# Ledger of designs, part 152: VHH binders against q9p7j3

Target 1, 174 residues: q9p7j3
Amino acid sequence: MILPLFPETQVHVFVYENVSNCAAIHEQLISQNPIYDYAFLDAATILYKKQVYSAIIRALEDRRDEQMKTKTIHSEVILSLSPKTEISSAFRQFSMTKKSKNIVVVKIDSKLTEEEEFERLDKLVEGNRVEFSDEELQKLIDFKVLKKNYKLDPSTLENPLASILSSIALRGYS

## First folded at step 11 (VHH)

Design y77 (framework vhh_6qgx_2)
Fold by OpenDDE, second read of step 12:
Parts: structure tokens; C-alpha cells; sequence
Structure y77 (fold): chain B 174 residues (1-174), chain A 122 residues (1-122)
């Protein structure tokens, strides 16, 4: 997928459920295995496609403006999901953990088609691919975690998307 | 929180050996994957070796494979890096790092030591 605002950057997003090897994936990330050059998100923290896209766009904007706070574009995507500026907090809030079962995987600057990228990623992730849609994400979300991550209250729960997007967009401005 | 203190650095001739040690504070040592990083003059910090929280798995950057060995002692809350067959290109400040398994990308660790300098002369 090509984003209109970033025509030179191809992005792919994949969703996996019932992943059995998150711990193994995490170990590869620890060792900085370049084959695992993705953003691995805990699906329990993601409610909307627009949430993911907003984070991607924010990360790309940060890169464009040379304002990245993290080392890689993928880590910047993780940071961009958070309303907080602290990297450690953002990662704890949104990153895949060794205990994760459902994940959202983001690839930035892909040189491959979506299908080709999937074939590559499918060798790394032991789980079931599901559609990247609001419907599927809603099946995987932990609302308690979501509420905590974005400090949602009864006044924002009726329209959580607006609150989430505002949090992402305005990170560092309050 | 965890504090990390490195030791064992120094000057050594090429082909020599050093053993670095990292002492971790706290009672949750077993919850952390431990790693060694290094920063050579004029270069960015790079991954050297890691050992998982369980100690069952170790990982190394290609340039140190077969020469360096990472190990951990849960009883003493220490991580060690045995460096053999040292080369001038191994000259760097070596850092101990700990991560709590909450990060989904490389190079993100919760805690870092102050580093210990290793100098390998030709």
C-alpha cells in the first residue's frame, strides 16, 4: 500500500491471531536480527485501522522532519501509538510481548508486494492471518488495556476513535 | 528498577582475552534478558551479545561469534562476557543492558550500565 502523503514509501499491515511463537520472535528482536525488521504490536491494544495508520503517518512525518525519537522507523511507529513521550512507556503499552497471542505487524519501506511480504513474514510468525479490518481488530482488543493506554473515560467512550487519534496527533503538545 | 555496573575492562594485546562482568541490582534479575553492547570511537552503539531471561538461548553479532561467550549467574545477579582472541576492532566501551520483554523492536532496553572501556592494541 502506498500512502498519498508519502508516495515513495510502501507500507504493509498484517494481523495474526493465535500466535504461538511470540516469545521466539521477541528473542530475535533482542538480538537485532535484521530479518525481523517490522513493528510488532500487541493486537490487544489496537481497536481501529485508523489508529494504526495514524501512527504510521506520525512516524513518517517525524522521519521526514528529522524529529524521530527512536532509532528506527518501526520503533517510531510504536512510539507514535502512544499519547506519552516516554519511549519505554509506549513500548510497554503497545509492543508485542513474549506473552502476546494476537499481533499486528507493520512493515515500512517495503520493496515487496503485499503478497510477497506476507510470504516472507509467514515464515517468521506461527499463527493465523486475519483481515486487517476494524471488525477483526475489535475481536482482538482488550478494552481495559485500551482505556488505560489512552485514558479513556465515560465522556470519550462513545467516540473512542476521535480521542485516540487526537492523542496520537497531539503527543508532545500538552 | 535495576542498576547495572560493568567491570573487567582494560588494555590487552591482540589475541588476548578479557572477561567483562555486569552486576545487576534488584530482585527481579530473572525477569530480564541481558545483553552486551559496545560503542567504538566514531561509531554508533552496536549489539554484541544477549542471553535470554531463562539463560537457555544466546545470541551474538557475527563478528564476535566463536570468540565471545555470554553467560549469566542468577544466584549472583551477574552477566559475563568472555572475550577471547581479541582484535583491535573490538576496542570500544562495552555496556551492559537489561530488557523486561516488553519491547517489540531491537535496541530498546530498560536499563543500561555506565560502560567499561576495552582497548585492544595491535
Amino acid sequence: as target 1 above (174 residues)
Amino acid sequence: QVQLVESGGGLVQAGGSLRLSCAASGRTFSDYTMAWFRRAPGKEREFVAAITWSGDSTFYTDSVKGRFTISRDHAKNTVSLQMNSLRPEDTAVYYCAAESHDFGTPSEYDYWGQGTRVTVSA
Scores: ipSAE 0.030, ipTM 0.343, lowest interface PAE 5.0, mean pLDDT 90
Fold by ESMFold2-Fast, scan of step 11:
Structure y77 (fold): chain B 174 residues (1-174), chain A 122 residues (1-122)
Amino acid sequence: as target 1 above (174 residues)
Amino acid sequence: QVQLVESGGGLVQAGGSLRLSCAASGRTFSDYTMAWFRRAPGKEREFVAAITWSGDSTFYTDSVKGRFTISRDHAKNTVSLQMNSLRPEDTAVYYCAAESHDFGTPSEYDYWGQGTRVTVSA
């Protein structure tokens, strides 16, 4: 996908359900294996396509403005999903863990085409690839996790999308 | 804050053994994944081995698998790398590193030691 404000930036987002090898993926991340240079999110934390795109846009804006808080664009995407600027907290809230079953994978600045990234990821992820759509994401979300991560109270539950997007866009501007 | 201090480097003959230690201070390293990296003269730094803070799972680069063993002592806040069957190509400066958020992206290791030199003679 092409983002209007960042037309030269290659962005790909993939969704996998019933993933059986998250522990093996975690091992590759620990060893800094360069073929795993992606952001791996727990799908239990993602409700909307716009949630992911807002975090990507925020991360790209921070990179453009030389205001990144992390060392890589993929890490900045994970941080940008959080309403807080505490890196460790954001990673614990949104990252894939060894026990994750459904994941969302983000690639920025790919040297590969979208089709080549699909082929590569399908070899790395032991699960079923599904469409990146609100319908598919709503099958994988954990609403208890979502409410906790974004501090959704009864008044904001009527419109969680607006609250989530505001939290991402206004992070650090409480 | 975490400070890492390596020790145990030196000169050893090919086929010999050497034990590196990394002492963590400031906080207990039980809250961190600990790793060893190495850098040979004129080359990029490469991953050698890691041990997770949760469950002490161990990971190794293929070239050292079966020869090197990483372990930690929670009581002493140390991580060690036992190096057996050393080869001249293992000659490098070895660095201890720590990572507190090693999920979701390739590890960015927040803390690094100054390194300890290992020279393996033919």
Scores: ipSAE 0.562, ipTM 0.828, lowest interface PAE 1.0, mean pLDDT 86

Design y78 (framework vhh_6qgx_2)
Fold by ESMFold2-Fast, scan of step 11:
Structure y78 (fold): chain B 174 residues (1-174), chain A 122 residues (1-122)
Amino acid sequence: as target 1 above (174 residues)
Amino acid sequence: QVQLVESGGGLVQAGGSLRLSCAASGRTFSDYTMAWFRRAPGKEREFVAAITWSGDSTFYTDSVKGRFTISRDHAKNTVSLQMNSLRPEDTAVYYCAAESYEFGTPSEYDYWGQGTRVTVSA
């Protein structure tokens, strides 16, 4: 994907359902295995493509402005999904865990093509790759998780997109 | 300020045992993933073992699996590494490290101790 303010930045987003090896992936992340240099999100937390793109744009803006709160662009994407600036809370809310079933994987600054990243990730993730689309994401979302993470009441849960995007854009400015 | 202090290093013969301890001060580590890394003379730092704050899951590098055991005492704010069946190749300075978040991305340990030296003679 081409981002309006960051056309030079390579961004790839992948969605996997029915993943059976999240515990093994988690082990590789803890041991700092460099081949796992991605942001791994729990798909239960993602409702729209725009939600992921907004977090990526915010993370890239914070990197450009030298205002990153975390050490890597991928960790900054996870933080940027959260309406709060608390790093540990954001990771608890949005990250893949050992028990995750469906995941969204983000790669920024890839030196590989999208097809090469697909080949690489398909070897690391034991699951079914699906299209990164609103239709597929809406099959994987957990609305209880979404409501909790963005503090949505029943009325905003009927049309949550504006609230989610506002929360991402205004993080740390309220 | 968060500070990690290692202890328990020393000289042992091959086949011996050592227990390393890491004490945390400055704040509670109940919300941190704790890890041990080592650096042998002339080599780069490598991962040895970790224990997560979420459910105390443990992880080990292949060369120490079955010989080393990492454990945590939340009440004492300490993490320990029990090292059994030590080999000359385990000779290194051992470092305690802590990360305040986990999952989602490769761990970026934010806090490091000064290290404790372990020498295993043949």
Scores: ipSAE 0.541, ipTM 0.804, lowest interface PAE 1.2, mean pLDDT 86
Fold by OpenDDE, second read of step 12:
Structure y78 (fold): chain B 174 residues (1-174), chain A 122 residues (1-122)
Amino acid sequence: as target 1 above (174 residues)
Amino acid sequence: QVQLVESGGGLVQAGGSLRLSCAASGRTFSDYTMAWFRRAPGKEREFVAAITWSGDSTFYTDSVKGRFTISRDHAKNTVSLQMNSLRPEDTAVYYCAAESYEFGTPSEYDYWGQGTRVTVSA
C-alpha cells in the first residue's frame, strides 16, 4: 500500500501466527542477512493497526528529517513503537525474539506488489498468515506486555489506542 | 545479571597472533549473542566481531575479516577471539560484550567486560 503522506514509499504489513522458526529468523537478523530486510515485531506487543501505521509514519518522518536514531528504516520502525528513546529498550519491548510465536512483519520501500512480497516473505517465515486487522491482532496480544510497554493504568485502559499513539508521537518529548 | 571477564591481551609483534578469551557468568550463556569490541587510543569504541546466541553464525568488521575468528564454548561459558596477522592498527583495549538481541551498538549491549589491552608493535 501507499501512504498518503509518503506517496513514493510502498509499505506492506503481514501477520503470522504459530511461527515455528523465529529462532532461525532471529539468527539471520543478528547476522545482518540482507534477505531479511524487514521489521519483525512480536505480535504480543501489537494491539491495533494504527499502532503499526503510526510507528511506520514516525520512522518515515525521522528519515525524511534526517533524524533517524537507528541504522535502518526497519529498525527505526521498531524504535518508533516505543515511548522510550533507548534503542535496546525498544527492541526488547517490541521486536520479535527467538521465543516469539506470533509476529507482525513490516516492509518499507517495497518494489513488489503485496502478493509478490508475500511470496518472498513466505519463504522466510514458517507460519500461518492471518489478516492484518484489529480483530486478528487482538487475538494475539498480551495485555500484560502491552500495559508494561506503554505504562497503561486504569485511567488509560478505557482508550488504550489514544495513549499508545500519544506515546509514539511524543517519544523524546518530555 | 552477567559478568564478563576478558583475558589474553599483551604485547605482540606485527604479524603475530593472540587469542583473547572472555568468561561469562550469571544468566544462561546461550541466551546471549556475544561480541568483541575495541577502543584504540583517541578513537571511539568500534565493533570487531560477533557470534550468535546459537553459535551458528558469525560476522566481522571488514578490517579484521580473514584474520580474526570468533568462537564460543557453551560448556565453558566462554567466547574467544583468535587474532592472526596482527597489525599496529589493531592496537586497542578489547572488550567482551553480551546482548540478548540481534541489533546492537557499542552503547546498546547489555553487559561489558573491563577490557584487555592488546599492543601490536611495528
Scores: ipSAE 0.008, ipTM 0.288, lowest interface PAE 9.0, mean pLDDT 90

Design y79 (framework vhh_6qgx_2)
Fold by OpenDDE, second read of step 12:
Structure y79 (fold): chain B 174 residues (1-174), chain A 122 residues (1-122)
Amino acid sequence: as target 1 above (174 residues)
Amino acid sequence: QVQLVESGGGLVQAGGSLRLSCAASGRTFSDYTMAWFRRAPGKEREFVAAITWSGDSTFYTDSVKGRFTISRDHAKNTVSLQMNSLRPEDTAVYYCAAESYNFGTPSEYDYWGQGTRVTVSA
């Protein structure tokens, strides 16, 4: 996928359910294994495609503007999901953990087609790929976690997408 | 919440050895990747070594590979750094750190100790 605002940057997003090896993946990430050069998100924290895209765009903007707060573009995506400026908080909120079962995987600056990237990633993730759609994400979401992460209240729950996007966009401006 | 307390620092001659220890408070020690950092005089804090939450993987900065060994004891809630073949350039305050997520940069760790001073004389 090519983003209109960043035509030179190819992005792929994948969703996996019933992943059995999140702990192993987590180990590789901690070890900084370059083969695992992705943003691994806990699907329990993701409700909308636009949420993910907004985070990606924010991260790319940060990179463009030389304002990244994290070491890598993929870590910046994780940070960009959070309304908080603290990196540790963002990762606790949104990053895949060893206990995760469903994940969203983001690849930035891909040189491969979506199918090629999937084949590569499929070797790393032991789970079932599902469609990257609001419908599928809705099946995996933990609303308690979502409400907590974005401080959603009854007034914002009527339009949670707007609230989420605003939180992402306005991070650091509150 | 985790409190980290380092110990084992001191003065040692070049070629000597030291063993640093970090004691972690709390019941969630096994949830954290543990790491050691150091800050030399006039320099910024730098990564030294880390061990994953399970203890299955370790990694080191290049300058300490083959000389330093990081280990952890889940039963005692401790992480250790065995430092062999010490060099003057290893002189620094060494810090224990803990994180619960995927990436190990200095700014991303959740908890830090107060540090223990290691001085290596020529």
Scores: ipSAE 0.006, ipTM 0.253, lowest interface PAE 9.5, mean pLDDT 90
Fold by ESMFold2-Fast, scan of step 11:
Structure y79 (fold): chain B 174 residues (1-174), chain A 122 residues (1-122)
Amino acid sequence: as target 1 above (174 residues)
Amino acid sequence: QVQLVESGGGLVQAGGSLRLSCAASGRTFSDYTMAWFRRAPGKEREFVAAITWSGDSTFYTDSVKGRFTISRDHAKNTVSLQMNSLRPEDTAVYYCAAESYNFGTPSEYDYWGQGTRVTVSA
């Protein structure tokens, strides 16, 4: 996808369900394996495509303005999903863990095509790749996790999109 | 200013044991993942072991699994690497490293020590 405010930035987002090797992936992340240079999110935390894109846009804005709070664009995406700026909390809330079963993977600044990234990731992730769509994401979401992460009440939970996007865009000013 | 200082390196015979310690000063690392890396002569730095901020999870490179044990003491702000059944290929400079997060991206270690040398003779 091309982003209107960042037309030169290549962005790819992948969704995998029934992943059996999250613990092995986490070991590669801890050991700094450069092959795993992606943002790995727990799909239990993601309800909409727009949620992911809003976090990507916020991270790219922070990079452009030289105000990133983390060291990489991928870590900045994870932080940007959180309604607040506390880095450790954001990572605990949104990151893949060794116990995750469904994941969303984000790649920014890829020098590869989407097809080439699929080929690469399919070798790293032991799971079933599904379409990055609202329909597929809504099969994987945990509404209790979503409610907790964005502090949603029961009435907002019925139609949470605007609240989630506002929380991401107005982080630090709301 | 934050410092990580390694100690416990030395010369040991194959089959022997050494305990490396890393003391952190300048701030508390209770929310940090602590790791050990090593660099053998003429080689690149490689991951050895890590322990998460909670102490609940430990990670090891395959070549040391079952022989090395990483542990931490939050009260003393230290991390230790107990190295048993040492082999000549474990000869390297060992570095302590710390990262304030994460699970979702490749670790970017914020702080590094100067290293402590371990030599394992055949």
Scores: ipSAE 0.580, ipTM 0.818, lowest interface PAE 1.0, mean pLDDT 86

Design y8 (framework vhh_6qgx_2)
Fold by OpenDDE, second read of step 12:
Formats: C-alpha cells, structure tokens, sequence
Structure y8 (fold): chain B 174 residues (1-174), chain A 122 residues (1-122)
C-alpha cells in the first residue's frame, strides 16, 4: 500500500491470531536479526485500522522532519501509537510481548508486493492470518488495555476513535 | 525498579581475557532479559550480547562471536560476560542492561548500569 502523503514509501500491515511463537520472534528482535525488520504490535492494544495508520503516518512525519525519537522507523511506529513520550512506556503499552497471542505486524519501506511480503512474513510467524479490518481487530482487542493506554473514560468511550487519534496526533503537546 | 552494578573491567593485553559481572537487584531476576553493551571512544553505544529471561538463548554481535560468552546465574542474580581473545578494538566502557518488559528491541532496555571500563593494549 502506498500512502498519499508518502508516495515513495510502501507500507504493509498484517494481522495474525493464535500466534504460537511470539517468544521466538521476540528473541530474534532482541538479537536485532534483520530478517525481523518489522513493527510487531500486540493486537490486544489495537482497535482501529486508522489507529495503526495514524501511528504510521506520525512515524513517517517524524522521519521526514528528522525528529525520530527511536532508532528505527518501526520502533517509531510503536512509539507513535502512544500518547506518552516515554519510549519504554510506549513499548510496554503496544509492543508484542513473548506472551502475546495476537499481533499486528507493520512493514515500512517494503520493496515487495503485499503478497510477497506476506509470504516472507508467513515464514516467521506461526499463526493464522486474518483480514486487517476494524471487524477483525475488534475481535482481538482488550478493552481494559485500550482504556488504560489512552486513558479513556465514560465521556470518551462514546467515540474512542476520536480520542485515540487525538492522543496520537497530540503526543508531546500535552 | 532494577539496579545494575558492573564489575570486572580493567587493563589487559591483546589476546588476554576478562570476565565482567553485573549484579541485578530490585525485582525478580528471572523476569529480566539481560544484555551487555559497550561504547568505544568516539563511537556510539553498541549491542554486544544478550541472554533471555529463561537463559535458554544467547545472542552476540558478529565481532565477538566465538570469543565472548554471556551467562546468567539466577541464584546470585548476576549476568556475566566472559571475554576471551581480546583485541584492541574491544576497548570500551561496557554496560549491563536489563529489560523488564519484553519489547523485542535491544535499543530500548529499561535499566542500565554505570559501566565498567575495559582497555585492551596492543
């Protein structure tokens, strides 16, 4: 997928459920294995496609403006999901853990088609691919985690998307 | 919170060996992924080695593979780095790091020691 604001940057997003090897993936990330050059998100923290896209755009903007706070564009995507500026906090909030079961995987600067990228990623992730849609994400979300991550209250729960997007957009401006 | 204290650094001749140790305190040690980093003069901090929370897996930067060994002792809440066949390019301040949450990013460890200096003479 090509983003209109970033025509030279190809982005792919995949969703996996019932992943059995998150711990193994995590170990590869620890060793900085370049084969695992993705943003691995815990699906329990993602409710909307627009949430993911907003984070991607924010990360790309940061890169464009030479304002990245993290080492890689993929880590910046993780940071960009958070309303907090603390990197460690953002990762705790949104990053895949060894105990994760459902994940959202983001690839920035892909040189492959979506299908080719999927074939590559499918060798790394042992789980079932599901559609990247609000419907599927809604099945995987942990609302308790979501509420905590974005400090949602009864007044904002009526329109959580607006609150989430605002939090992402206004990170560092609170 | 986790406190990390490194020890074992010093001056050694090329080809020699050193063993670094890092004592961890503050939370359950078995939950922490532990790592060693180093910063050479004029260079950025770089990953050296890591050992998972379980101790089942170890990882090394390419330049130290076969020479360095990372290990952990759960009973003593320590992580060690055995450095053999040391080279002048290994000269650096070595830092112990701990990850209390499984982020999967070696650049984002939560806790750091103050470092111990290793100098390898030619």
Amino acid sequence: as target 1 above (174 residues)
Amino acid sequence: QVQLVESGGGLVQAGGSLRLSCAASGRTFSDLTMAWFRRAPGKEREFVAAITWSGDSTFYTDSVKGRFTISRDHAKNTVSLQMNSLRPEDTAVYYCAAESYDFGTPSEYDYWGQGTRVTVSA
Scores: ipSAE 0.013, ipTM 0.268, lowest interface PAE 8.3, mean pLDDT 90
Fold by ESMFold2-Fast, scan of step 11:
Structure y8 (fold): chain B 174 residues (1-174), chain A 122 residues (1-122)
Amino acid sequence: as target 1 above (174 residues)
Amino acid sequence: QVQLVESGGGLVQAGGSLRLSCAASGRTFSDLTMAWFRRAPGKEREFVAAITWSGDSTFYTDSVKGRFTISRDHAKNTVSLQMNSLRPEDTAVYYCAAESYDFGTPSEYDYWGQGTRVTVSA
């Protein structure tokens, strides 16, 4: 998978439902296991493919411009999903937790093909892999979480895409 | 902004116990994941235990599970490592480390203490 603005950057996004080992994955992240060098998101926070791509593009722009707020590109993706620049808040809002049941996994700058990453992740994640599509994401979203994270009012909940993308693009500026 | 100071190291016989403490200044522990790492003579630094900012979830490396207990005192802004049934293999310099945010990616510990030495004699 390639992005128009960053055609040389390898990007892979995976979606898993009914994950039973989030606590074990979290333990590997805390212990700095290099095999787990991905961004692990709670699928309850992601409604659209464009939401994830917008955060990835923002993170890559910040890396290009030497403006990253975090130490890694994967951490910068998580921060970039948030409408605010507060790192701790962004991680609380969007990251997988040990109690997560459905997750979105992002890999940037992979040295492996998409198929090789699938084989690797399927061994690390005890869940069912589904297509990265708006249709599948819509089944996993928690609209109460989405509303809180993006400060959506009742009128925008019917079609929140433009509001979400604007929040990501205009983060730290009104 | 965050400074970590370890204490409690020393010399102990195999089978004994020690309690390590880490005091933070400059920021409260409510927003930090705290961890203990160790470096044995001639070895690389390895993870020992961690306690997360959210819900005080605890994690341990397999070799210390059931013997070591990590805990946090929010009022005193300290994290402690209770080490029981110590073995000669536990001999190392123990480091306290902190991360301002966690979850989602491999932890990048931003803050480190100077270390406290633990020697376990046969």
Scores: ipSAE 0.562, ipTM 0.811, lowest interface PAE 1.1, mean pLDDT 86

Design y80 (framework vhh_6qgx_2)
Fold by ESMFold2-Fast, scan of step 11:
Structure y80 (fold): chain B 174 residues (1-174), chain A 122 residues (1-122)
Amino acid sequence: as target 1 above (174 residues)
Amino acid sequence: QVQLVESGGGLVQAGGSLRLSCAASGRTFSDYTMAWFRRAPGKEREFVAAITWSGDSTFYTDSVKGRFTISRDHAKNTVSLQMNSLRPEDTAVYYCAAESYSFGTPSEYDYWGQGTRVTVSA
């Protein structure tokens, strides 16, 4: 996908369900294996495609403006999903853990084509790849987690999209 | 403002044991992943072992599995590396490292110690 404000930035997003090797992936992340240079999110926290894209756009804007709070663009994407600017909280709220079952994987600035990233990532993740679509994401979301992460009240839970996007866009003003 | 200080290095014969310790100051490290890295003369830095802030899960590079044990003492704000059955190829400067977030992306260790030297003679 091409982002209007960042037309030369390559962005790929992958969704995997029933992942059995999150602990092994986490071990590779801990040991700084460069093959795993992605953002690995827990799908329990992601309800919409626009939620992920809004976080990516915010991270790219912060990089452009030299205002990144984290060391990499991928870690900035994870931070940007949070309504607050506290790094540790954002990572606890949105990151894959060794116990995650379903994950969303983001790659920015890939030197590979989307098809090459699919081949590579399918070898690293032991799970079923599904379409990055609102329909598939809605099967994997945990609404209790979503409500807690974005502080949603009962009046917004029925249609939370605008509230989530506003929280991401207004991060840094609170 | 945060400092990591290693101790416990020294000279030991092959088959021997050493216990390395890393003392953290300036902040409590209960929310930090702590790791040991090493660098042998003429080689690049390599990962040895880590212990996570969540549930004290441990990770080891293949060459030390079963021989080294990493542990943490939250009350003393220290991490230790018990090294058993040492081999000449374990000779290196050992570094303690810490990061405030460890999930979702490749680890970026924010804090590093100055290192402690371990020499294993045949």
Scores: ipSAE 0.597, ipTM 0.825, lowest interface PAE 1.0, mean pLDDT 87
Fold by OpenDDE, second read of step 12:
Structure y80 (fold): chain B 174 residues (1-174), chain A 122 residues (1-122)
Amino acid sequence: as target 1 above (174 residues)
Amino acid sequence: QVQLVESGGGLVQAGGSLRLSCAASGRTFSDYTMAWFRRAPGKEREFVAAITWSGDSTFYTDSVKGRFTISRDHAKNTVSLQMNSLRPEDTAVYYCAAESYSFGTPSEYDYWGQGTRVTVSA
């Protein structure tokens, strides 16, 4: 898809459940294998499509403004999910781990159609693709993790999306 | 049917610099992640650096970090490797590689150049 604010940037987002090779993927990321140039997110930490899109937009804005804190646009997406400014904290909070089972994969600056990108990514991820929707994400979320990551309390649980989006947008402004 | 042609190799003293260039044929340069590999005498081919098709990400093997810089020019269909602070252990034949749809190991890159020789004397 093309984002209206960034017409020159094509973005694809994929959701996989029951992934059996997260540990292998993680090792490739550690080794900085360029073939794995994606943002690999733990689906347990993602509740809304808008959460992902907000992080993508924040990352793209940072790149546009030459204010990226991380080395790559994909790592910046991971950082942008976090209300914290610490890179290590953001990765611990939102990045896929060796123990992850369900993941959200983001590709920025894709030159391929969604289907073509999927065919490429499918060679890397051993799992079942599901629809990128709030409904499917809600099936994969760990609310305990979500509450911890965004410090949600009873007053914000009524509208967690608003709180999450505010956290993403206002990171570094407190 | 992309052809890759490397240039810029040669003999250089330790501490010196070289700039390698790889020219790609065709009109689909922007579809390819570009990479540099090298093969030292008696050793296996190893990954050196890569730049994604969009240019948004670069990757380096640890031994060249801070010394080598990979870049690409979409208008000219070229990828370059600026090599600074060269060491004798950097002596190798350097290969340009392109990947579009493979997403495989280094041996599964779609296209390879014939290589350019870099020799760093002590």
Scores: ipSAE 0.000, ipTM 0.216, lowest interface PAE 12.2, mean pLDDT 90

Design y81 (framework vhh_6qgx_2)
Fold by ESMFold2-Fast, scan of step 11:
Structure y81 (fold): chain B 174 residues (1-174), chain A 122 residues (1-122)
Amino acid sequence: as target 1 above (174 residues)
Amino acid sequence: QVQLVESGGGLVQAGGSLRLSCAASGRTFSDYTMAWFRRAPGKEREFVAAITWSGDSTFYTDSVKGRFTISRDHAKNTVSLQMNSLRPEDTAVYYCAAESYTFGTPSEYDYWGQGTRVTVSA
């Protein structure tokens, strides 16, 4: 997939449910295995496609402007999901954990086609791949986690999209 | 002004043991994941072991599982690697590393020591 504001950048987003090997993936991430060069998010934290795209766009803007706060574009995507500018807090809030059951995986600057990334990730992730759609994400979200991460008022939980997007877009000005 | 300083390297015969230590200064690492990496002559740096900031989880590369044990002491701000049943192929410079956040991407390790040399003779 191509983003209108960054047409030269290849972006792929994958969603897996009922993942049984998150602890094994965590081991590969902590050991710096380059095969696992993706951003692995807990699907309990993601409600909309636009939420993920907004974080990707923010990360790409920071890379373009030489203002990334983390060392890789994938880590910058995770940071960019957070309304706060604190790196460790963002990772605790949005990253897959060894206890995660459903995950969202982001790949930026892939050297592979989308189909090749699907084949590769299906070997790394022991779960069921589902469509990256608002409908599928809504089945996996944890609203208590969402409220906590974005500091949402109870009244905004009915339709939180605008609040979430504003938090991501304006993070640097807060 | 964060520094990691390794110690405990040296010469040992195959089947022997060494204990490596990493002392952290300039800040407390209780919120950090600590790891050991190694680099053998002519090879790339390889992951050896890691322990999470809470101390709850440890990770090992397959070739050292059951032989090496990583541990940390939050009060002393140190991480240690107990190396048992050493083999000639364990010969390398061993590096201590630390990172301030958990995971979601491959670990980046914000801080690195200068390394301590381990030589295992046949």
Scores: ipSAE 0.538, ipTM 0.798, lowest interface PAE 1.2, mean pLDDT 86
Fold by OpenDDE, second read of step 12:
Structure y81 (fold): chain B 174 residues (1-174), chain A 122 residues (1-122)
Amino acid sequence: as target 1 above (174 residues)
Amino acid sequence: QVQLVESGGGLVQAGGSLRLSCAASGRTFSDYTMAWFRRAPGKEREFVAAITWSGDSTFYTDSVKGRFTISRDHAKNTVSLQMNSLRPEDTAVYYCAAESYTFGTPSEYDYWGQGTRVTVSA
């Protein structure tokens, strides 16, 4: 898909459940295998599509403004999910771990169609693809993790999306 | 929490070899990717080598490929850097680092040692 704010940048997002090889994927990421040039997120930390899109947009803005804090645009997406500026914290909060079972995968600067990208990614991920929707994400979310990551309290739990988006947008400003 | 202590630095002639060691404290050593960084005089800290949490994969900065070898011993909670064919440009303070997610940037590592000095004379 093409984002209106970034018409020259094609983005794809995929969701996998019951992934059996997260440890292997994690190893490849650490080894900086270029074949694994994606942002791999723990689905337990993602509640809304807009949360992911907001992080993508923030990362793209950072790149546009030459203000990236991480090495790659995909790592910047992970950082952008966090209300914290610390890279290590953001990755601990949102990145796929070797123990993850459900993941959200983001591709930035794709040269392929969504289906073509899926075919490529499907060779790397051993799991079941599910729809990228709020409904499916809600089945995979860990609310305890979500509350912790965004410091949600009873006052913000009434509208968690607003709080999450604000946290993403205002990272580094509080 | 992980504490890292480097050792093995010293003065060596060009073409010589050194073996650096990093001892890690704690019970979660196997959860961390381990890396070596170095800071030469007047330069920024740069990535040298890393080994994954499992020990199955390694990667190196281009300038040390073929000369340096990173390894780890899970039983001893140590990571080592064998440095062969040393050059004057390898002169630096070498730092051991630990992280859960490795991307080859200093800002991404969670724990750092105090460093050990390596001096290579011409």
Scores: ipSAE 0.006, ipTM 0.246, lowest interface PAE 10.8, mean pLDDT 90

